# VH-VL binders against q55578, part 20

Target 1, 249 residues: q55578
Amino acid sequence: MAERIQKLLSQWGIASRRHAEEMILAGRVSVNGKVANLGDKADPQQDFLSVDGKQIKADNRPRDIYLLVNKPRDVLSTCDDPRGRKTVLDLLPQDLQRGKGLHPVGRLDRNSTGALLLTNDGELTLRLTHPRYHLPKTYDVWLEGNPSDEDLEKWRSGMMLDGKKTLPATLEVISENKDQIHLLVTLTEGRNRQIRRLAEELGLTVLKLHRRTIGPLQLHTRGKVLGSGQFRFLSPAEIRLLKKQVNLR

## First folded at step 4 (VH-VL; framework fv_pimurutamab)

Design s46
Fold by ESMFold2-Fast, scan of step 4:
Structure s46 (fold): chain C 249 residues (1-249), chain A 122 residues (1-122), chain B 107 residues (1-107)
Amino acid sequence: as target 1 above (249 residues)
Amino acid sequence: EVQLVESGGGLVQPGGSLRLSCAASGFTFSSYGVHWVRQAPGKGLEWLGVIWAGGDTDYGNEFTSRFTISRDNAKNSLYLQMNSLRAEDTAVYYCARGFSGYRYVGHAFDIWGQGTMVTVSS
Amino acid sequence: EIVLTQSPATLSLSPGERATLSCRASQSVSSYIHWYQQKPGQAPRLLIKDASNRATGIPARFSGSGSGTDFTLTISSLEPEDFAVYYCQQRSNYPYTFGGGTKVEIK
């Protein structure tokens, strides 16, 4: 059946829906030899789509790829940086950097480290980033200072951020000394700089922020340690678990 | 199963050096502060120091110059380097995991190794 | 450093009796006292953390109380496996310190 071109490109993992719209507006997409306009539809079974003059067919469509990266400091969670700074794609072999449609699922700030999913599965990406699915993400947070149990309970219960109370969080104290505390923080929402801003509201300074897990995904799996700057492919079991959590088959 | 296993103890002469190891299994070692505690024969427990998850160390006052705590997260291992050993250092040496729990409950030692005996004798 | 004094040094009791062990700090440690059990030839075992919070798997007969400088570990009814040495530990200040221990022995 005929569907909006940006939806097809997103379903096929060629671009996010927003990027696909930009490609269409730039005149880079054609249907049956004619430049497509935003709002145009195509039937994937009958029509021929091309991007930058290259026809997109089932046999030249990129395979679905799912990678877990342990993002180091000073690397940007983006596919392309206009200022030429190092990105997460630069951590990958050259054959995975171009032509596969790989993009990060969500973001980690430049100074944050840890688990970051890269995929070209546009539908999975949309669902994993949608607040509806409440996918839990776990963070190792090193703070300067010693919060009271009351401070930690305020954080657990939710605090005001940008005029709206944050969702309840799970906080576990991993270790502490007289000057610092290491927390394990689990969030089911992803508001801008949430952990850092909530810590600041409590008078605490974040020294390090490391994302340990994304849903069922862990950096260190049985028999394999994923070091800083390294990547690995997800197992079929991990892919199935991720899809199941966001109601994909 | 969550476990800590010490090794490297033995007989050493006064003035000598010895390195103890502690192997961790069954938990995410890199996420925990881990401690060294010793016990002289027939005596009580004495805290030596800690290495926190972030790599920082704190020591008991008399141990900073002679003892060094380190860790290798890739090997799930904790180490105690002991230098300039004295007869008074004769003890069973335990490694222990610092448990902070779900609340801000501080450093309780919830998992202990079985200990390794260090004897400093002429 | 903070000195912890445990009393009595030795407590001789029979199974079924109540044991009460004291730990006193040289200065206030708030509630930051932990209790451990040690049997000969074995590593210590955590019983109570932060004065009154029973550790996972510890039987209900063990309880802790106190704040400031005075702390108590109570065993409501001694079982044969409870005859051991008990240590208190403070986490209020560095260096962390342990008490001298109380030996609970069979009469």
Scores: ipSAE 0.000, ipTM 0.375, lowest interface PAE 21.3, mean pLDDT 83

Design s47
Fold by ESMFold2-Fast, scan of step 4:
Structure s47 (fold): chain C 249 residues (1-249), chain A 122 residues (1-122), chain B 107 residues (1-107)
Amino acid sequence: as target 1 above (249 residues)
Amino acid sequence: EVQLVESGGGLVQPGGSLRLSCAASGFTFSSYGVHWVRQAPGKGLEWLGVIWAGGYTDYGNEFTSRFTISRDNAKNSLYLQMNSLRAEDTAVYYCARGFSGYRYVGHAFDIWGQGTMVTVSS
Amino acid sequence: EIVLTQSPATLSLSPGERATLSCRASQSVSSYIHWYQQKPGQAPRLLIKDASNRATGIPARFSGSGSGTDFTLTISSLEPEDFAVYYCQQRSNYPYTFGGGTKVEIK
């Protein structure tokens, strides 16, 4: 897929987006032997990029990195925060925080916890975040209150949100008592604050929201749970399954 | 009639593999999480794992690397793939539905199969 | 993992007597304990869900109580068909775990 050249250079850790734009304006960047202009795009799978006459080879590009993070509360799911608050990149060793083009795939709110994929593979990121691929995500949801079976069935079948009915969801009751309920919710779409807003429409308050899985990725593997604030590299098998779900080789 | 029926048990050599099946009838299988539970002869119950309606799985710690749970909603069937079997895996294997009356899945195992015996011996 | 300890391991009683079975959790499970009955050669049968709620078709002589770490199954007056093994199970955390069982046998 074709992307803005400054975005590619930034994703590959060669320069910040702004510095990459300056390099392009200076005539230092070429695509397939032709000097690039601002606004030009290149397909990293088909095109060859050069900086200062030297081809950007696989050896000069950051290796593709795929990390699963268990995001804690009060950490922002962003690469950089203008206010200097703690971000998910701050959970990583210094050598992974900069120069690798690593970024989160999608978002989790500051108060939400759980599975968050970080990668520098821009094509995979675009496809995983595109509604077309219906990547399922599973959440542990703790709610204050006692929804009726009818309320849960409405949520499963779809509810009106911003003038459009939500896609069917898988909803399962893990536990409940007089005052609260723990649900396992699987969604194949990612509308703005969807779980919280649907709960509010039913008169329920979300006490805790934890993302357990992203497609085939789980926080628990080989008898070990990936603890809060921790990260791990994806296995080759996980990367293959993830790419398969979005029609990538 | 709401029913679960296990099959596929038998005698297998140590180090071998075996796949168990569980056939569901009388309810909307795709809407429920379903579990595998085993019981060694003369011993208590041990939870192996679950596959939720959305297709995601959770396992007991000892089973994550050797056992795989899957489902086929079109066939109303649940499966347990067991690899690298040991003498300690000898047990009756039950499938069970996680139902609690009016609510789907996660509360209690209200419907159980009759069990299928797996014997791991030379 | 959460360990459930059932006591006593064996309870010897006569028909008509009251049976009290204990299940103790290694950490709080709130009210998320279920009780099952198992007779020889049969699959388990659900009796009580979430500490105190009788399952469909279960006689009123069976009752459950408790919260946190200490739970009790009570059979107010034993009938001949009640002599069986009883298991508690928690669903508070993965992995789900069962207690070791209490065998209620005729004296």
Scores: ipSAE 0.006, ipTM 0.458, lowest interface PAE 9.8, mean pLDDT 84

Design s48
Fold by ESMFold2-Fast, scan of step 4:
Order: C-alpha cells, then sequence, then structure tokens
Structure s48 (fold): chain C 249 residues (1-249), chain A 122 residues (1-122), chain B 107 residues (1-107)
C-alpha cells in the first residue's frame, strides 16, 4: 500500500520523520526518477525511492524486529535522552541500538518496571498505541495502606481523571498486610500516570509499579523468566497474536 | 448450583506428564481467579498456583518450571499441565475458586472440587 | 515464605465440649488468616475468612479471633459432624501457605 514518503524513510531508518521532510523539501528524494514533493506517497512494492541518487528499496531497510524488555528502575522509555541518561536501548547489544529504527511501544515511567515492547514495525506501533484497540495491560501494584472494598470498587467502575471518567478496570487482591496491599490491575487504556493518580485520589501511595503483560506478551512463559534488565525476541506465535489483536492479518 | 469438578487423574510413570481439568458451573467463571491445591496421602494442604481473571499465573516456588496452569473461559475450564512427574507429586489435586466477598477473587477458597488422585509410581 | 504452625496436632474431645484450635504465624499476617474444615474423603470447606468473618452457611458455634501472629478457631459446643481436620491459611504474603492442620477426634 502507498504511504507518505517521510513515513517510509522513517520506517526504513534513513531519517526521522522531521529530517525526512527536510530532505524532501531540499529535493534530495526522488520517486521513480522524479523529485518528490512533501505529501507525496509511494508504494515500496511498486515504486523505487532514491536519496541523493541512490536507490532505497524496502529490502534495504532493517528487518522487522520485535523485542520484549523487562525494564528496570531508573531506565527511560525513550530512543534518546537529551541529558544522556540510561535508556531502554542501552540494554541492548550495540548492533541493535543503532541503525535499526527500534523504538518503545508506549512508555513506562522511570520508576516503573516490567514489560515493554520494542519494535521497528511502525504500522504495528501505531495500532498498538491507538486507544480504539483497547489493548489490555496488566500491572502488579504495591500500595501503602489498606483500601476498603468500596475504594477498590470505585477504581474498578471508573473514576474521574482530567474531567473524564476512566474505563472500567479489573482489580484483584494478591496479598495484603497491615502496611501494604499488592494488587493485580488490568487496564484497557493508557492515560498519563493513570494508576498512580487514581491511587492518590483514594489517599493511597504507590510503592512499586510493575507491568506484567502487554496483551498476549508475558515476562514469564513456560517456566522461562525474563529477568530485570533482560530482553528477548518475540516468537512468531507472539507476533501473530499481537497483529491479530489489532486486525493486522 | 456453584460447582467445580476435576478430572484427568490416574497412575503415571516417573518422568511422565499428565494434564488435569477442572470444569466450572453455576457461576461466571471468567470473573474469578482459580487455584490448584494438592494434598499428599495423610498430609496437609499445599498451594500450587493460581490463574487470575486476565490469564496471568503465579506459582509456589518449586512448581514454576514443571507445572503450567491455563484456563479456557469459553469452556468454563481450568487446566493443570504437569511435566517431569516425581513420586513426591503423588497427591489428590483440588481446584478451588478464590473469593472474599466484594474483593471477588484471589485468596479465600470458598468453592472446591472433589479432587482427583494422581499417583506417580513405577 | 510465611510458616503457619497449628497446635495441638490432635485434640480429643467429646460432643458438647468446647474446642480451641491455635494457628501461629512465623511473622505478622495482620488479620489475614482463613480457616477450613476437612472431613475424611472430602474436599476442604471454608469456615472463617480474615480471622473472624464466618463464611456463608457456617453455624454460629464456629468463631475466629486473633491478629498479628496468634489466631484461634473456637467451636463453642462440638456437634458430631464437627469431628474433622482444621487448617489455617494466610493471604498476607505470596505464596499462600497452609498450616499443618489440627485433627479434632472423638474421645
Amino acid sequence: as target 1 above (249 residues)
Amino acid sequence: EVQLVESGGGLVQPGGSLRLSCAASGFTFSSYGVHWVRQAPGKGLEWLGVIWTGGTTDYGNEFTSRFTISRDNAKNSLYLQMNSLRAEDTAVYYCARGFSGYRYVGHAFDIWGQGTMVTVSS
Amino acid sequence: EIVLTQSPATLSLSPGERATLSCRASQSVSSYIHWYQQKPGQAPRLLIKDASNRATGIPARFSGSGSGTDFTLTISSLEPEDFAVYYCQQRSNYPYTFGGGTKVEIK
């Protein structure tokens, strides 16, 4: 299918979308031998793109890569950091850190841990992050204090956040003692710091937040555990299930 | 009538595999976390693991590598896949529903199956 | 892992007598102890949840008390059907654990 040229160049790791737009405006990009204009589209299977006179085909782009990372604390969910702090890409071997177009799908705060998908598949990323697909994510949440059944039911049913009621959530109590409670929370939406902010509205403090799953992806599979700071490639079956969840077959 | 019914037990050789099933009826199965608990002959109860409503699982420490819990909400069924079985795994295996009033699921086991006997012997 | 120690291992009593069963935790479990009854050849039955709350259908003669590390199940006046093994279980820490059980047998 035909796509905007800046999108293709970005997907192929040639340039960021912004830089790709600048390259197009500078007359450096051509489609089928003709200089491209901003807003033009190309089908990588039918058309050939060239940059500075060199042909770039879809088969010249990095292979599609799908990684699951168990993000530790104090690591940022970003491709780059202006202040040079450790990012999730820094957890990968050097050959995967650069030139592959890998980026995190969604984000986890610096103090949050757990499942984070990294890929260079822009179409999958767009759909997985779009709220219309309601991809479920499950979190281990440790709270200081002891919420009542009424408080937990308010959270399950939805609470006001930024002037709009949150979607219903699934909450299960794993364990509880006088000082803290361990909850398993499943959400189908991703609002800014949602779990922490809803806990605060109930007078509770989040002690630890760990994302256990992203849709069908789990950190623990068939007796094998993906440890903190580690990564693994997704299996073909996992990729198939993710694409099915967002209607990409 | 709320019920859980286990099946699939029997005699198995050491090193073998066995899959237990637990059929739920009389309640909305998908709304509850469900557990496996075992009891060796003449011994006490031992918690094996749980599968939560979202399909994620947790296990007692020694069971993580050999046992797998799964569920099929469309069939109202819970499963326990047991691999690399040992003589010490000989026990009655119970499935149980987690419940605690409005907390719904997880920790108090209010409904139990009748149990299915697994014997690991040559 | 939290260890639950039940005592006595066996309690021999006659119908009509009061039974007092103890469950001690290796560390504080607040009030998050459940009690179960098991008769020979049968599955366990939930009696008391969170130290003191009787489960649905459980007779008033059963009561639970305690907090922290020391918990008690009391049967005020034993009926013939109460002669069984009783187990405590904690939900304070994961993994969940059971006590070794107290057998209440007829004298």
Scores: ipSAE 0.539, ipTM 0.773, lowest interface PAE 2.1, mean pLDDT 86

Design s49
Fold by ESMFold2-Fast, scan of step 4:
Structure s49 (fold): chain C 249 residues (1-249), chain A 122 residues (1-122), chain B 107 residues (1-107)
Amino acid sequence: as target 1 above (249 residues)
Amino acid sequence: EVQLVESGGGLVQPGGSLRLSCAASGFSFSSYGVHWVRQAPGKGLEWLGVIWRGGSTDYGNEFTSRFTISRDNAKNSLYLQMNSLRAEDTAVYYCARGFSGYRYVGHAFDIWGQGTMVTVSS
Amino acid sequence: EIVLTQSPATLSLSPGERATLSCRASQSVSSYIHWYQQKPGQAPRLLIKDASNRATGIPARFSGSGSGTDFTLTISSLEPEDFAVYYCQQRSNYPYTFGGGTKVEIK
């Protein structure tokens, strides 16, 4: 049946829904030889979809790719930057940067570091970013200041953000001294700049924010360290665990 | 009674592997970060690592990929997988409960197991 | 990364005497030092947490003090059961570290 082009491209793993919208706006997508516009629909059984002049069918989508990046500072978690700033795709070999539909799952802001999943599996991306599946993500958070036990308990229990209380979080104190505290924070939701904004609400300054894990994915596993700016492919076991977490086979 | 009980220690040859277990009882195991601490014969205490409530791990020895800490909350159990063992790994290995839920008691090891001896020799 | 230096390495005293044990940190740990007692063949036992807070069940003769880099464990009047090895530990920075220990032995 007829569906929005960005949805089809995302379902086929060609691009994330956001990136697909950008491709459409850039005039790179055509339906039956006509340049598509945002909001256009196509029936994959009846219509011919093409990207950059190449015909795309469900059977012709690239193989699924899953890789983990340790995002450094000053690198944007996006497929393309209009200002030409360095992106996470720039950390990859040339053959993975284009034509594979590879996109980041979720975001880390420019000043945040750590685990970031890249894939061309659009359905997995949608599920991993959907609040319904409560995928846990763990962060190392260094704060300047001296939060009280009551402040930490407010954070654990949930605080108001954009008119809605945040979900309970797991907070563990790794270390602290007179000037700063190092927290391990596990969240099961991904609201805009959540950790930084909650810290600000408590009068605390985030000195460093590092995402340690995404569900079962860790940067340092089985005797190998994934260093800053590096990437690795996920193992079949890691892919199975991610899919299981979101009820996908 | 709140208890931690280690098992799995013994004799192992250099280059071998061994998995230690620590069984918890009498408290909500899933609510605590749990630690491994070792002590070589006649020597002091050395913090080996921790597994936090959420399953993330940290290790005191950043130069080794040989040790892995894991937990099974359904079994109230903590594990230490040791690979490529060396003579200098000979020690009594303790598991210890660390986090009490409030920052003022952070990582004070209030409950310890009895320890299990690991001897690495030919 | 933080090194804890305990002194003296051995303290030889008689029952009834005061014991003063020192723990010095290579950098400031605020008040985030814990003290443990270990008897031969036994696991360590928590005595003092965060420099000065006595753990549950620990006798009043044990007290801790200090802040920054210099910490002291005091036993006001030694009982026979107090002859043991004592360790300090910091939680200020990762990785957590222990001191080398002070052995309190019967003179």
Scores: ipSAE 0.445, ipTM 0.745, lowest interface PAE 3.3, mean pLDDT 86

Design s50
Fold by ESMFold2-Fast, scan of step 4:
Structure s50 (fold): chain C 249 residues (1-249), chain A 122 residues (1-122), chain B 107 residues (1-107)
Amino acid sequence: as target 1 above (249 residues)
Amino acid sequence: EVQLVESGGGLVQPGGSLRLSCAASGFSFSSYGVHWVRQAPGKGLEWLGVIWAGGSTYYGNEFTSRFTISRDNAKNSLYLQMNSLRAEDTAVYYCARGFSGYRYVGHAFDIWGQGTMVTVSS
Amino acid sequence: EIVLTQSPATLSLSPGERATLSCRASQSVSSYIHWYQQKPGQAPRLLIKDASNRATGIPARFSGSGSGTDFTLTISSLEPEDFAVYYCQQRSNYPYTFGGGTKVEIK
């Protein structure tokens, strides 16, 4: 069955659908020796697809890859950016940047730092981002000002955001002085800019936001620290724990 | 050191042919799209065409029948075959690197050669 | 093809002054405009990519802005080495095209 080339490349983990479209526009994709155009279709059983002159087959799709990145500031949580700004893929060696279909699982905004999972396992990505699975994420949050105990309790119990109450959160005060407070916040949901918007609703300014953990994944593991801008592969144990959390085997 | 060096320019008579070369060093040549750009004396820049990492070629409208771009990745070299040359083809010819990594399409020309002069005259 | 019109053709200024160069496209090019600097006898040098992103090693006095059909290159305070010809280029559609250039010259 013939299907859009960008869909095939995305399904096979070669590139995201949007990036596959960009590759087609650049003249890098061919079908049966002829340069492909956007909107063209190919039947993977009958046609020969190539990228940069190399034949691609369904059975040649990249193996599943799982990376943890410590995202620095001013880096975008995306696999492609039309403005050419620095992305999390730019933190990786060239061989992992291209042809592997790696993408971030969820997002951290440009000003936020910390743990970000990258994978080409689409099934795992769908489940990890689905609200049903309540994967906990822990954040170091530095706020300007001094919230009251009542403010912190409102955050813990849930606050109204976009017409729906947020799920209960765990908040712990790590340190506080006259000018700012450092909180450890654990959330089991990932609504758009949730921590920043909840702080804003309480009249507080987020000075720094750092994601410390994603479920069982930690930046500081096995006595080693994953520094800013660095990445590491997940251990088999970590992959199994992630899959167990979303009922995958 | 990342660089591109053009060669093969010179004086040629109208109707003649000429092959320009561009030698790349200091980067993975096979991973990049490479372009030819020309500039007539005292005039602006004109894009001739590109050959992408996968071998696909695209040309400016007036060049498709007379000019052919090719590459030899084993030699880290780019070529421009010019046929049926006219006085209007007199120009400095530059090769330039365009980033064609999977994240970007038709990226900026970040590395240029110093150019080679082609003069079409009797 | 997409035509890029640069204005003015010549901009006469003194060191220390601000230069603002315009590039207008005959149809929308999104943000896919690059800016180059060329000095006599030299190859062009990339300054700004995709409308607003400074290339590696380019001084902070150079900035780019715009989207759609109207783009600007700004030099906040001209240095002696900035007197050169500047070209815009689009990568939105084949064939790629350059503007006619703006010459920034000493008054």
Scores: ipSAE 0.000, ipTM 0.367, lowest interface PAE 26.0, mean pLDDT 83

Design s51
Fold by ESMFold2-Fast, scan of step 4:
Structure s51 (fold): chain C 249 residues (1-249), chain A 122 residues (1-122), chain B 107 residues (1-107)
Amino acid sequence: as target 1 above (249 residues)
Amino acid sequence: EVQLVESGGGLVQPGGSLRLSCAASGFSFSSYGVHWVRQAPGKGLEWLGYIWAGGSTDYGNEFTSRFTISRDNAKNSLYLQMNSLRAEDTAVYYCARGFSGYRYVGHAFDIWGQGTMVTVSS
Amino acid sequence: EIVLTQSPATLSLSPGERATLSCRASQSVSSYIHWYQQKPGQAPRLLIKDASNRATGIPARFSGSGSGTDFTLTISSLEPEDFAVYYCQQRSNYPYTFGGGTKVEIK
């Protein structure tokens, strides 16, 4: 039976009905190799429906959702807040907030901003948060104070945190003056408040912390900026690269 | 001028059926979703359902078994098929413009028709 | 379903006074609240969309604020044409729901 394309995409868990319509308007959806328009129908048993070049079939449709959020300040990176405070799920459309099993992969504290992955793929979540896969994450860090070269080298080499030495980090000085420094920090592990606690150990105060990347995922893509509080679906290429990074098919 | 005009209201016996129409003009009807909303005399607004630009429908729980929303883009028209009518269905019925395809932000009822009165009485 | 509770049910004021109308949601609706004005015998008119954005043609005296569960519509200085019933509506979850309305009447 032929059905509206946005209904099929919504039933298959690829997008909410509203976002499916956006995807169609953006030219990302095709039927039998031709770009679809709003109002078009497809029979999932007869026709070949594709999204971003990936063929979708009714009998074997993807159930998993993958979103990148640019988390603003004062929003909690949690699925469920007992105090009723604003969470990253509150940034999503109504139909993605409940019933889909979406959850953040890892977390950013309330005062931190930037890249945060949301998915309902539990296996991917487990692997992305497991230390053995060493998924790199890059942060813009603004610090009050003037660390010595020795202090920065201690951070690069690893410092004691909760009785265990941190893994080596990459630190680049982006800019500095007498009172403040802007660092680009790449970590391959995610311990609780790691950047803030290591800065504190060196006598430095974090003024701003922004996560720029998660593995292959970037907020600033060619021709488009994912603004504060906004989200987007991951492309099939991004999902493939992310799974490859943690040895998933 | 952007406008919606409802028609088809009137007096109906309990248990009867009625089809309301809503005619759109002054905008690309096929690009917009449209709502049905009702208001009983002296009471507040009650959302009945929505039909998306692509034809998918969503309903209030109380209406899924008795009411059906449809559209005819070639005629720039929206319909509400009402079956098994009850005295409690007596209300002014409004159609209202909703989501504009890609313009998801502010999915609000920005253009309303004047309403058509349905009275269900013996 | 999400229940919207508007208060007060009736607000009696004089022209030139400030009106403050409340809308509370039974659960978080983020910023997905719209406000409508309805005069007797007329269809509702959109005033504010997504908590704080004035609709086209709406005078600056109307403003909206709030997020989560608590929302406010403010009319800074009432004009004679502003005496009407005001409804809030949520688009956070299906079914969409309206509040019971607040009647702003002449004192």
Scores: ipSAE 0.000, ipTM 0.376, lowest interface PAE 22.7, mean pLDDT 82

Design s52
Fold by ESMFold2-Fast, scan of step 4:
Structure s52 (fold): chain C 249 residues (1-249), chain A 122 residues (1-122), chain B 107 residues (1-107)
Amino acid sequence: as target 1 above (249 residues)
Amino acid sequence: EVQLVESGGGLVQPGGSLRLSCAASGFSFSSYGVHWVRQAPGKGLEWLGIIWAGGSTDYGNEFTSRFTISRDNAKNSLYLQMNSLRAEDTAVYYCARGFSGYRYVGHAFDIWGQGTMVTVSS
Amino acid sequence: EIVLTQSPATLSLSPGERATLSCRASQSVSSYIHWYQQKPGQAPRLLIKDASNRATGIPARFSGSGSGTDFTLTISSLEPEDFAVYYCQQRSNYPYTFGGGTKVEIK
């Protein structure tokens, strides 16, 4: 039925609800060729919405839902927690929390932050989590101390974890000071707590772990940042790229 | 080829000030962290501080209030400003490059200058 | 600060003999110990970095080992040019600290 325009724009990944309100106030949004005002509603089945002169088509609506979340610390990357602890679904509006089948694709530890994909597209989830199709993921890793060149090369080439050698990783030193080092780590597999456990095998302590990207999905895009605890819908182009990477469509 | 050369040492009275210089050649100076280390006559080595490639500094405990490390990348030079000098500051002062393999910030002191003698006496 | 204790203070040996030098840290430094050689009137020279890795140009007779609090520098067969003072240094915590040195002298 008819819904507030800022809600529709947010659901379609055009803008956050706050930014959508700003766009409406700026006169950038139209309904049936007329400039929209705050509080206006539209029925996506009957009305034509446009942003900056571009019509938003019905096929842009998420029949299936695809969200990127910037997960904060102390939030669980599960859709259901028996102990009632805060989960990533609790970061979403109530209409997205219930009856939609949304779940995280893969996991981040409670004390890890950053990019996390949520969807109700079970086939995409299955393929994205399959070892054959894992997209590269990049992590900002802060370690206590100054690891040796030998330690970093062992990590790059692969180390034993649960009886199986890890796949080669890309490690770049971003910066270091007297008490810590900041690494950019790129992995093509997602084994349980892999970065933390490999650091532990080298006798190193992870001070902070932040996932920067998931394949083509970025928290920071040119001119825009998805802030901690915030979410956005994926664009149709991002969805298409993810599906292409796992031979879907 | 790769070289560090200290200068500016000499005789200073207690309470005086002195600026030491260290000239670098044969490597990309701006890419390395560089250290000051001193050695009193007949004694061991004592770390004074570092200036990182990005310009931030860290000092040994007592030195933070009297000594300042700076650099001029355009001149490939490192400096140590020493204030409120005491007799116990008498030492040979070395500049040393932080070791870097593939990283710009070093772990060890792989290149040392020859040292410059500072004598604090009346 | 982390205190490094080197022993013995003086080691008297003949050319061809094996030298074993010890460095003990007051708390764990992982593998973050470097070794330096210093001859009279000269600047120190890096020998071993991060406990066991020889620096460029350092002869194979020099080797390092250890982790945690106990570290060893070994010279498998002393050459005349090896008679010098040797210092260990930790990079685990600031301030960086050096041991008091071990003098290897001719017997």
Scores: ipSAE 0.000, ipTM 0.396, lowest interface PAE 17.3, mean pLDDT 83

